# Designs tried in a protein design chat: VHH binders against F-box/kelch-repeat protein At1g67480. Part 15

Target 1, 376 residues: F-box/kelch-repeat protein At1g67480, of Arabidopsis thaliana (Mouse-ear cress) (q9cag8)
Amino acid sequence: MQAFALSGKKRIVNHGMCFSKGNLDLGSRLSENFMDDPLIPGLPDDVAKQCLALVPRARFPSMGSVCKKWRFVVQSKEFITVRRLAGMLEEWLYVLTMNAGGKDNRWEVMDCLGQKLSSLPPMPGPAKTGFKVVVVDGKLLVIAGCCMINGSLVASADVYQYDTCLNSWSRLADLEVARYDFACAEVNGHVYVVGGHGVDGESLSSAEVYDPETCTWTFIESLRRPRWGCFASAFNGKLYVMGGRSNFTIGNSKLLDVYNTQCGSWHGSKNGLTMVTAHVEVGKKLFCIDWKNHRKMSVFNAEDETWEVVALPLSGSSRAGFQFGKLSGKLLLFSSQEETGQCTLLYDPDASPGTQWKTSEIKLSGSCVCSVTITA
Short names: E, the ipSAE of ESMFold2; O, the ipSAE of OpenDDE; V2, 0.75 times the mean of E and O plus 0.25 times the DockQ between their complexes.

## First folded at step 6 (VHH)

Design c17 (from s10b with G99A Y107L; framework vhh_surovatamig_d1)
Fold by ESMFold2-Fast, scan of step 6:
Structure c17 (fold): chain B 376 residues (1-376), chain A 120 residues (1-120)
Amino acid sequence: as target 1 above (376 residues)
Amino acid sequence: EVQLVESGGGLVQPGGSLRLSCAASGFTFSSYAMSWVRQAPGKGLEWVATISYSGSSTDYVDSVKGRFTISRDNAKKSLYLQMNSLRAEDTAVYYCARAEDEWYSGLDYRGQGTLVTVSS
């Protein structure tokens, strides 16, 4: 009967924050608080923001509790820019650890010197595996994954954000397609998810991008081949996807799928690595642990697309599982099969040849599941 | 020598149907999973569907689920793609390939393709 379609409810955005559908009244009430009041009495707002940028990062939750105007400043990506210009950025290491019983996970936080600061509040939602973590605009995102419900594996589309400045979790827009064991990376302020297993355990070729400014996921061009168990890295405005397989192939692929974020197209090469158990990006390089050769790291240089090999300082016949961390331009190597919190190696790519490896003093409260570095 | 020959493409109006066929030779067809992939004008290759060696399992890209059906006849060494409710965005050259060749060898081992044009 109706000549026009009913419009769906939309999300609103303020200073990079998202408000859920049905909270438009909250957004309008928040706008009332910005009436000609100075950010700091007696100072222009530009100067006031510069003054706030000089405060140590550990005090941001307290700063955000002063008033709504300060809260929005502290949460904004623009504040990270102001802090960068002031030379005040602080790099903290966030490590997700599992206890000795393998049942409880918690986020541990360390400063740039490796000193333990605190633990995050518990993640909302059910416990999941096959999820991915990524950092965008100084926020930690925990994306998707799967969980066991009544003996069945259930794929999730849930996305949660941890705000490092406010020490709080919030829920973002769900993925368009529930997925686990997918590839994920941040490219130029946007978050990309590619492939994985879907709700029926099928191999996915679909890909989606999250824009923090619009708070929406949008499909991008699909991979030409479906893949799960793959991983992604970002270099020079491009997304590099390697590894993994489909349910219908006999092994893992050497295919490197590269997405150009400017022109919105995929390109392929055969210069990928197949059986990667851990990876981390430092500068223009991707460091990988190859499952077949656990005593070596394979290092990809994205500028010239060349591979090099770095020996691991390991002895004995035991195969240990490894996870990477990154801190102050150096790599941390956490062993998942060693005594909890006792053995961590440090790799300095800028050190003299033969002196790159050292033992780290960093001690974890459990086995490393994954880690991220957040600068704010 | 592995050979794959696609057929059945043509001009169809939106909402119409087409059935694509692929005749395989030069290998033991019943031992390989088979895929359909497509390439729209000015775009890269897109995987569409895969079927297991026995035909007991199938998988599809989300945009064609419920509209396309992949099937095979191992005795005839033939792969099929039934395409229903066709849309303008389905316009592409459709290629038949072994799933392993798609994954490892790239474009070199695809068939020559069959053009599907969805237009009025």
Scores: ipSAE 0.013, ipTM 0.407, lowest interface PAE 7.3, mean pLDDT 81

Design c18 (from s10b with D59Y G99S E102S; framework vhh_surovatamig_d1)
Fold by ESMFold2-Fast, scan of step 6:
Structure c18 (fold): chain B 376 residues (1-376), chain A 120 residues (1-120)
Amino acid sequence: as target 1 above (376 residues)
Amino acid sequence: EVQLVESGGGLVQPGGSLRLSCAASGFTFSSYAMSWVRQAPGKGLEWVATISYSGSSTYYVDSVKGRFTISRDNAKKSLYLQMNSLRAEDTAVYYCARSEDSWYSGYDYRGQGTLVTVSS
């Protein structure tokens, strides 16, 4: 059992922030200087943080440029808590879009009203597929995936982080096992990755958890069966893994693997879904578009572990391409189909039956690859 | 119609080796994942190892990794478990099992079992 390594170096955690081993002296001195000096002369740090929390989110990169102490505060998970208490949290939608040529992708940002904000800086690394995105501590992680090199699929272990406060990308610790088409979700401040395909295209049963405080990946108990093309959702301190295929079964399985983060063990049932084309978690519910029937959603209620079905208001028999977003407690369905073209639909789970779907005015600059919502 | 018949169990000293065999009949063996499960005296069933229908993928419980090897011969319709470096805790009745579905639904067929006793 080996501790984490990133490109032959270890990350060192300093006051909840990760510093590469190569800049240890800088990180240590930064922390000591920060502890010695107040955030704002003449104010206790708690009051200073409250003052900084009143600044609109769009100004965070500028605030982080003022000095090392403010940069550290703005990046901290504690700052999100201070902003919540001040009533200043802002919910932004981040959508990775691909142009009609299929080779140019970029992250678009929209506020809680669907108004377009500035785009993110270019994402590092080569274009990948089978990667997963997740949000932890107000930061966007883009994890692993694969790329085509000289006619071969090459699995990656690379992990990149977008920091909303710095408006910049950085590289985190690599996964212990390179993988693509795996399940990924955040549970109680930790990021879990489960299954997928490995370096030789083999099906994986291994699972890993990322701790932002230590900046390390560690193995957790493996699945009893390898599975790939699966997806994950998090409810009540548990990780729910559904869908995909297992090389150990000849047919479609409704296997639901549930990991309890407190006791560190897997439990299974047959109360899952076989395959989905898109999924999104809103509140205590998981919304899935069935791969078999593109005219309905299957909705899982994690509280009582029951399923219900919701019809999609799309006409025609053509296969539709779907991706979800979420914003202000509502679902966004980014869709395209041969008969109706491209559109964005809004689903309000709290609206009266039969009135939940509406056309959204949100317009993407290209096809949706994936999306996340970040509140900071 | 479906039958699974285990053999190869016996008494062995700690550190010893045994090879278990399972002869399958009454179904298309090459189309099913196969498992070995065991039951120690006074305990419930414990999963030990699984092999995919083609034999390309294997999975083991942590306590036997590096010591046990599951394999199959689809032409002979046979499943095997090579057990090396046996420990007292490996003492159990070993069952050959067929699973069509999830691990947590149990096994649709298993054999009568073969007793493995590891003692000094």
Scores: ipSAE 0.000, ipTM 0.159, lowest interface PAE 15.6, mean pLDDT 78

Design c23 (from s10b with W103F; framework vhh_surovatamig_d1; at its last look DockQ between E and O 0.24; V2 from the best seeds 0.00; counts 0 for: pae E 11.5 > 2)
Fold by ESMFold2, look of step 7:
Structure c23 (fold): chain B 376 residues (1-376), chain A 120 residues (1-120)
Amino acid sequence: as target 1 above (376 residues)
Amino acid sequence: EVQLVESGGGLVQPGGSLRLSCAASGFTFSSYAMSWVRQAPGKGLEWVATISYSGSSTDYVDSVKGRFTISRDNAKKSLYLQMNSLRAEDTAVYYCARGEDEFYSGYDYRGQGTLVTVSS
């Protein structure tokens, strides 16, 4: 509620308004004419944008409060491009945590050095499970899921977006089909959701894609078999869906369903992994923690569709699971529901053998539910 | 315990018909897709047909399309295979199986089978 904003494409404007000598203030608060003012008096706007691009990311909310034009610039894709060319992009880690004894959750934010920043405003709506998070166009999306209402589990089609410039949540278009425990990933600027459970708990084969330019969800070709409890990863313009179950087959499935976004079709094989508790993509590889074996990572190479195994450097008798973070091309492993004293692990897949594992100083205030990394 | 019991096999002339039945027990039958698979003597298993849990969708191996019909009765916990226009290559032990997977990795249970012999 506190972070709600109108749709980004809709503004209250005075249609047909044009500049004239006598009517300069009418509708000026909401008009497009505020874009005629110089960004910084005395500077061409191109130079002013370069100056603004040098400001640390932590100051973006302050910059957005200067005026509507500054806010528009900070939110634009062009601004991110200017910052990239200037070498000023900053990578921040966003982790959703849950208190050990409560139902409270919150987003914690850390910079690339592990320094904690301000927490995000609370997510809108009731607490949900079975939702998915993704990053598209530098924004955090929280998609669908389910919640308990009057003793009944209710699937959601809601989609919320966090805007780092406004430090606020807003609502995007709903999914066509309410779902939870579905697969979700971003492919080339589009967000895909696949399968899951629907409003009556039915297993879904339907899939949808979100186009940020049109702000709409559109159905794509359905899976041949319904699938839930699955996950998705993206490589080379393809969506790889693994894990989970189908009522058309019993037990855990090793089926790998691959959607080629260029030709719009699914292809299947038996080269998948069953159910995982955590996954993350780094480079061209997918790292997974299997449901039954928390002492190893299974690593998928999308180029040749092969699997390998990496042992975790665990000692003692702990059987607690992990959740992943990603920072600077390296994996973070956050322990969940474990003995005190176990630190966050850091894995560098590009380091020499024997030097790939380190202990990280990053500490969370609760159990990690999920994480994303946003560069801006 | 999951139990699948096939029946209805026998000796039949080419061009004849048989109806196979499978009685299921020990699980919620209406929650699972069901399949027929067959094994000719000395050969590996071959998928024949699958029906969805509700009975609304069916699929068949190409060699039996138009000749075989899979069906189910969820109230009776029974699976059926109507086999028409039988050929010598249809000679096999037929198994009722729980699941659907053309790659033969999704079946967890099958019965003891029922033998169908066409003009041996």
Scores: ipSAE 0.000, ipTM 0.200, lowest interface PAE 11.5, mean pLDDT 79
Fold by OpenDDE, look of step 7:
Structure c23 (fold): chain B 376 residues (1-376), chain A 120 residues (1-120)
Amino acid sequence: as target 1 above (376 residues)
Amino acid sequence: EVQLVESGGGLVQPGGSLRLSCAASGFTFSSYAMSWVRQAPGKGLEWVATISYSGSSTDYVDSVKGRFTISRDNAKKSLYLQMNSLRAEDTAVYYCARGEDEFYSGYDYRGQGTLVTVSS
């Protein structure tokens, strides 16, 4: 009668990083008194906002340092709207790069001309993999992921936000479920997180949505089946989840899961892709690189739900991974491997057949981990 | 040629148990998810259960959860459905199918079926 001692897996409660609770409440307790002061003395606040909206994006951090009210305006969603109406929106490219040693990741910023701007402050938290990045209301969110701690892979629920207007990082509310290699997309101002691997490496079917207004994550309807390594994209107010794997098949899932954000329900289709290593939305098209075919990209048209294949202008047997970016309605193709000398490629979907591909002058300091384009 | 042959159907009383078997041939059985589907008289085809290629994961229609168990033996190329606490509403022709439900991989092959009748 050998008593199999159930070795109690000690929940390593990583106690340590007391991020002081202090700064989370900055949004709600703007004292009633602060709102009574004019934004610009002698001007109505609406006119003052219009004046501030005419300032170049590169000066927003300085504007935020003028006073609390200016900071509040500059960081607001409304400010982006005012800039849009004024025709002053600027598109910038943010690229997370990794150095040759794989130990130093940094965010690089480029303007719409591909000129390098100042680097971002260091991202808080440990270096992670399997995280996702998403843009919501001019903010960059870095969501969850995993890190190696004492030889074990540890899933994270941490969410960090970079305010592109104030040039500052903050911590948001944690996910309800820590996860990595999940699907993530913004839909109508909300951030959706779907599937992935959990704390024990289990496959997840759970899905969460973040509301920036309430600063809360809530569960939505789960996927019918767990899936990991999937990606998400948003079209016409719907969330599309494609790619990845499940425990039910040896191969990668071709299932397309579509979440209707209005009715709060999932429906499935067979028109999905398998494992996608890179994806980007440009206009109404989704560009994807399948892991089985590195010489072609698959292009999804959300309007008619059709796929087309476009050849990549790559020479040789390079097994090099690629990442996508976008700038000014063009697709950027970055190398994910430090092969010295690979030029960034630019694809213009509106160019004449045979002339769509060009060399870009954009040069990264390292391999591209991920990229986002933020308009503000 | 892909073949799926169901067996084990019959007449059973309410509350009774039955075990269905499916013998697969003509393909690499261990490479495919397998499913049971059923068709009641006068009704359409209904998904009942799916098991992953390795047998590590299972899924069931809600009406049979806790009562039915899908299993497989990849070495024997066999699929099973243990049905407990049978109800009159479980009366149907049960089919072994290769693949998942129609929204996933779909069913590309299906057997001839075996009749299960639950009656007092």
Scores: ipSAE 0.027, ipTM 0.521, lowest interface PAE 3.2, mean pLDDT 85
Fold by ESMFold2-Fast, scan of step 6:
Structure c23 (fold): chain B 376 residues (1-376), chain A 120 residues (1-120)
Amino acid sequence: as target 1 above (376 residues)
Amino acid sequence: EVQLVESGGGLVQPGGSLRLSCAASGFTFSSYAMSWVRQAPGKGLEWVATISYSGSSTDYVDSVKGRFTISRDNAKKSLYLQMNSLRAEDTAVYYCARGEDEFYSGYDYRGQGTLVTVSS
C-alpha cells in the first residue's frame, strides 16, 4: 500500500482528496473512521452500492449531497463498475458551444437520445483558446491554452476539472510547461500532453503525463522534433501523435510519433497524417478531417496501422468545417457554421456499405468548439 | 524527377577540413528538411546532421557536434556540410538525403554519395 499525507487544504479532486506521499498512520486512520459506518443502516456495503447503482445518473449530485460517504462512492471508479454490472450505465454527450458573438462559451449536456439536460456551471478562470479537453476517470479536464493580454498572446498552464457528481469545477495541479495548440489524450487512466507553443510562442518538444492518483504532472521523454498544431490518439497502451508543424517540417511531413507507456520510449515513422481540423476515436479506429480536403475523412486502423478514406456526403459548394461528437458508438459531425438549419450528420462505422450516413435530429444551440462523451 | 548530387569529397589529413555540397532538383527544395547521412566501410548508414526547411534549426549526431556545420541556400537549391577537425572515424561515403532522419523510417531520396577519406 502507498502511504499518503493529506494536502493541508479543503480540496477534493478526482475520486477523493488530493494526497502527497507521506504519513501512513494519518491516512489509514482517517479512512478507517470514514468506513466504520454502513452506507445504508442495516445493509452490507456491497448491497448498499448495488441499490445506489440503480439510481438514474441525473440524481448523482443529490446523492453526493447526502453525506461524505455517499459522495465518495458515487465519485469512485468502483461505482462505474457496479453500474455497468447492473446495466445502468448512461452515456451523455458534453458539447462546448459558442454563440454568434464568440463571447459566450457554454458546456451543454445531452443524453443518448439527444435530449438537452442542464448546462454545466461556468468554467473558472479567463477565457482561453488552444486548450484541450479530455475525460479521465469519468471527470472532464480542460487543460492549458492561451489568452490575449495587452495585445500579446499568453500561454497558460491552468488545469480545471468538472466533477459530474458535485456539478462543480475545481482546479488541478498546473502543467510544468504552459502550452497551447498541443496534443492531448488519455491512455490507461493517465493524461498525456505533448508539444504545442510555449510562453514565447516557441515550438515545444516536451511532454508531460498526469496521474490522477498522485494529482501530479511529470515529464516524460521529449519528442524527437518539436511540433505544434498536432493531435493525439490512444490505442493499446500507446499514444499516437500526428500532424502539426515545426521548424523542421512545412505541411509535407506525415511524421508519426508513438509513445509506448509500458517501456517509456518514443518510436517514429512516416505513417501519420499532415494536418486535421477534427479527429475522434471510435473503437480501434481514428477518424480525421483533413484541413485541405473537407470532403473526406481519413481513417486510421490501429490494429494494422493502415489508412483508408471515407467520402463525406456533402453536396456542391459546401465548405463548412466540422467538429466531431461520439454517441452510442457512432460519429456525429457538427457543422462549424453558425446558421440554424445546418444538418448534423451521423456516421455508423458498423452499418452495411452504402448505409453508413444518416442525418441526426441533434441540434446545437451554437457552434461546436469541442465535445466529449462521459459514461457513468 | 527528384535528383540530389553530392560533391566536395576527397582525401584529407587528420585534423583537416572539407566542405561537401549537394545540388537538388526536381522538387520544391525550400519545403523540405534535408539531411547528411554517411556509411563507413563495412557499416550501416548513420545519420549525421539535419537542417530545417528554412535553415533556422539544425541537429547533429553527438560525435560531430562542434566539428560539423550543416547549412543550406534555398535560392540556389543547395545543401552544405562543413567538416572541421576531421578524424579517421569520419571516413565514409557521405549522402545528401531528403527528410529528417532514420527515427522516422529513413529517407525517401538519397544521392549517389561522395567519398571522404581521412588518412595520412
Scores: ipSAE 0.331, ipTM 0.686, lowest interface PAE 2.7, mean pLDDT 83
ESMFold2 (binder alone), look of step 7: mean pLDDT 83; pTM 0.849

Design c24 (framework vhh_surovatamig_d1)
Fold by ESMFold2-Fast, scan of step 6:
Structure c24 (fold): chain B 376 residues (1-376), chain A 119 residues (1-119)
Amino acid sequence: as target 1 above (376 residues)
Amino acid sequence: EVQLVESGGGLVQPGGSLRLSCAASGFTFSSYAMSWVRQAPGKGLEWVATISYSGSSTDYVDSVKGRFTISRDNAKKSLYLQMNSLRAEDTAVYYCARGEDEWYSFDYRGQGTLVTVSS
């Protein structure tokens, strides 16, 4: 069995080495240039950063347009830390919605109170499916995926970043291996991608980690068994990979693959969940809806690796009609109903037993493809 | 290079019989359990039968018990599936696969052989 994994079409391959355009790190050079000039005339830089941190998040794109130094500050991981210490962090919900015709995808943005904000600018690159979204250092990453070209699925390695503070898109380094329908999660400031389908539609066991400081993808230890259609969540410095199948697997796997980021090794158990259509992490728990039973949520507790079941107050005829979000420590359940449009339910884990579910005032303009919460 | 080559598929009437063969190369055949798996049109892979490395133990999915027989010849590096009393629901591409663990992926499989059961 030989697997030919072709790097994305925009990679340059020379004698087994692959280089993506844009791999030059200008961050350190820019930061060195800033050391000589004050951020605000008459103030030390630490005081100036504290003053800038008090500005409402909605004004960050305007602040970034003042000068190159302010743009660099509002984009930085340090600025998120300064804002956290000042008690100024704002939690916003980002939902990717699809119109009824399936031809127009838009990011809807809402503040912590559920009030609608301005939409994101259009994402660069071709429209894709089987991509994954993740948040790292206050930035939204849209990773890989595939598109249909002349009746064939074409896997992508492209990675795009949305900077929530500047309201702008940029391209990051491509994945080492083009993939779709893979597992993705952030662990301690690093982004992990695992498995999926490759360029030839093969099931992948390879895994990669992205370091935002070096702007590079690096291979980690591969899964023992290849898998696609799987998903990942992160708890206590570990990556939990569940679900999916391979071209050699009977149905979907109950295999739980756990990667320990400290020792760099995989271990497995059979305490996973098959055929998950929607999942979300809230606190130390993973909430899942399975493909066969949309009347219940399966809830995984990462501390003791146990499962419990929570009843849903809503049942739909479409098994793929549900997606999750989270906002203000509460779970959102988005549903698409035939002829009735969009409905949102809210689950409050801290509410009294029997009162945890209520209808949310959040109304999406289309069906939910995916959602993320970004704090900055 | 691990290679599995299936043969023996074809069109057969309900109630008929077929014998599938798999020729293995590139590995020590006698050291591995071997399986037959199938994929019906528009569906996922379904495990059908497994045979131990020595041939002393066999197992089958319930729907084929008493109708299908898995066997092997370690000297010839060949795996077989004798299929009797075929039904329309047995229509699938049949794959020879290395391994036996249904909760993990099989290590390798061939390109398959098509079995169509139709009147």
Scores: ipSAE 0.000, ipTM 0.162, lowest interface PAE 12.2, mean pLDDT 79

Design c25 (framework vhh_surovatamig_d1)
Fold by ESMFold2-Fast, scan of step 6:
Structure c25 (fold): chain B 376 residues (1-376), chain A 119 residues (1-119)
Amino acid sequence: as target 1 above (376 residues)
Amino acid sequence: EVQLVESGGGLVQPGGSLRLSCAASGFTFSSYAMSWVRQAPGKGLEWVATISYSGSSTDYVDSVKGRFTISRDNAKKSLYLQMNSLRAEDTAVYYCAREDEWYSGFDYRGQGTLVTVSS
């Protein structure tokens, strides 16, 4: 328990699952001897896990309802590893859509062919904006954000986790600093949050990292300058933070702040983008749509740190809502234009020049707020 | 050369007002966002207020919101800071600064003008 005491927070770590003391009846759970029973009668547990890994992902909520030991297995990080080795991983697209009223947000799920599967249970807590979503260890995290209370913006530190195997939400440790409109990315199994606006709307330079194994947020070295409205991407064990603005600038920042996760230090570069409407990482490339120029994508190649431009097949109004999705190594571009309606385009980076763009069969019933791909 | 020249600082009593001015030369003033930054005795540099290229957007540090107003006159190539309800904590050297979009900060700063809020 010394390790947990040193962080100033006490957590329970259980095969990749994280619980605060208040989430468990520790006496009952720790005294139970159910883990000594075989997972499947007549089989060693390792062989039983291999057998469970062959079950289609859509059956996992049912599988998790069989008994505590099976529930424990299907929600574990190790189960994803067993499924990967068995060649059974399934890639599903999760899209958060907003209705025309802006108040009824729902997560819709699609398989690797774009066929609708299900909707998630409602997100817990008050409706927020400026939050970020990230996937770590096959779990969807919804982090922080803000809401309007009595005419004031109130920044949140709340962190919620969706477990796709159990189809359920749970609460994780809060951020150390409440924030919204911050940058967020997963790097080597850890979640980084950087900058944003704080409790009084101030621009933040602080940054924190979440370790799913310890279930704790820890401060890392702060940015040299505060920034908000920025975004992040991860390449080669490094966190790349681009875009946004600070109280020290109004034209937006072209600075690229790079955090090296091994030595724990920030490095500045001048090769970043300013305002970005949408971004997504595919392979070793970062695809961005500039806020002012909706007719092209700016593409960052992390291997040589160069930028290239890819034309968008879109014409018409410069005022369009854009969001990216990623599925089967291809880009989805969701667009909602005033009076023209919603459309989805598919970009295949491996297609021959001039044939990369196609219309997608995917039709969203509302505007896309954000999307994530979860492989489990 | 880029030159920024501040004026309007001085001694003022708490609750009083001052208007700072900055005359810009050597660059296309209307193409740059401009800021006021300050440095109190023995402390680091603090950003105070920013105004966009056209003057249509402004931002302020929370401690001066409602008390200070940043403005510009692109025809006169001048930047202003109207400071009302001054407090002892506002005592500082005030600098006019040009935004450097490339470095996410300021590439040029004037010589500064001292504001002392005391009885």
Scores: ipSAE 0.000, ipTM 0.208, lowest interface PAE 11.5, mean pLDDT 80

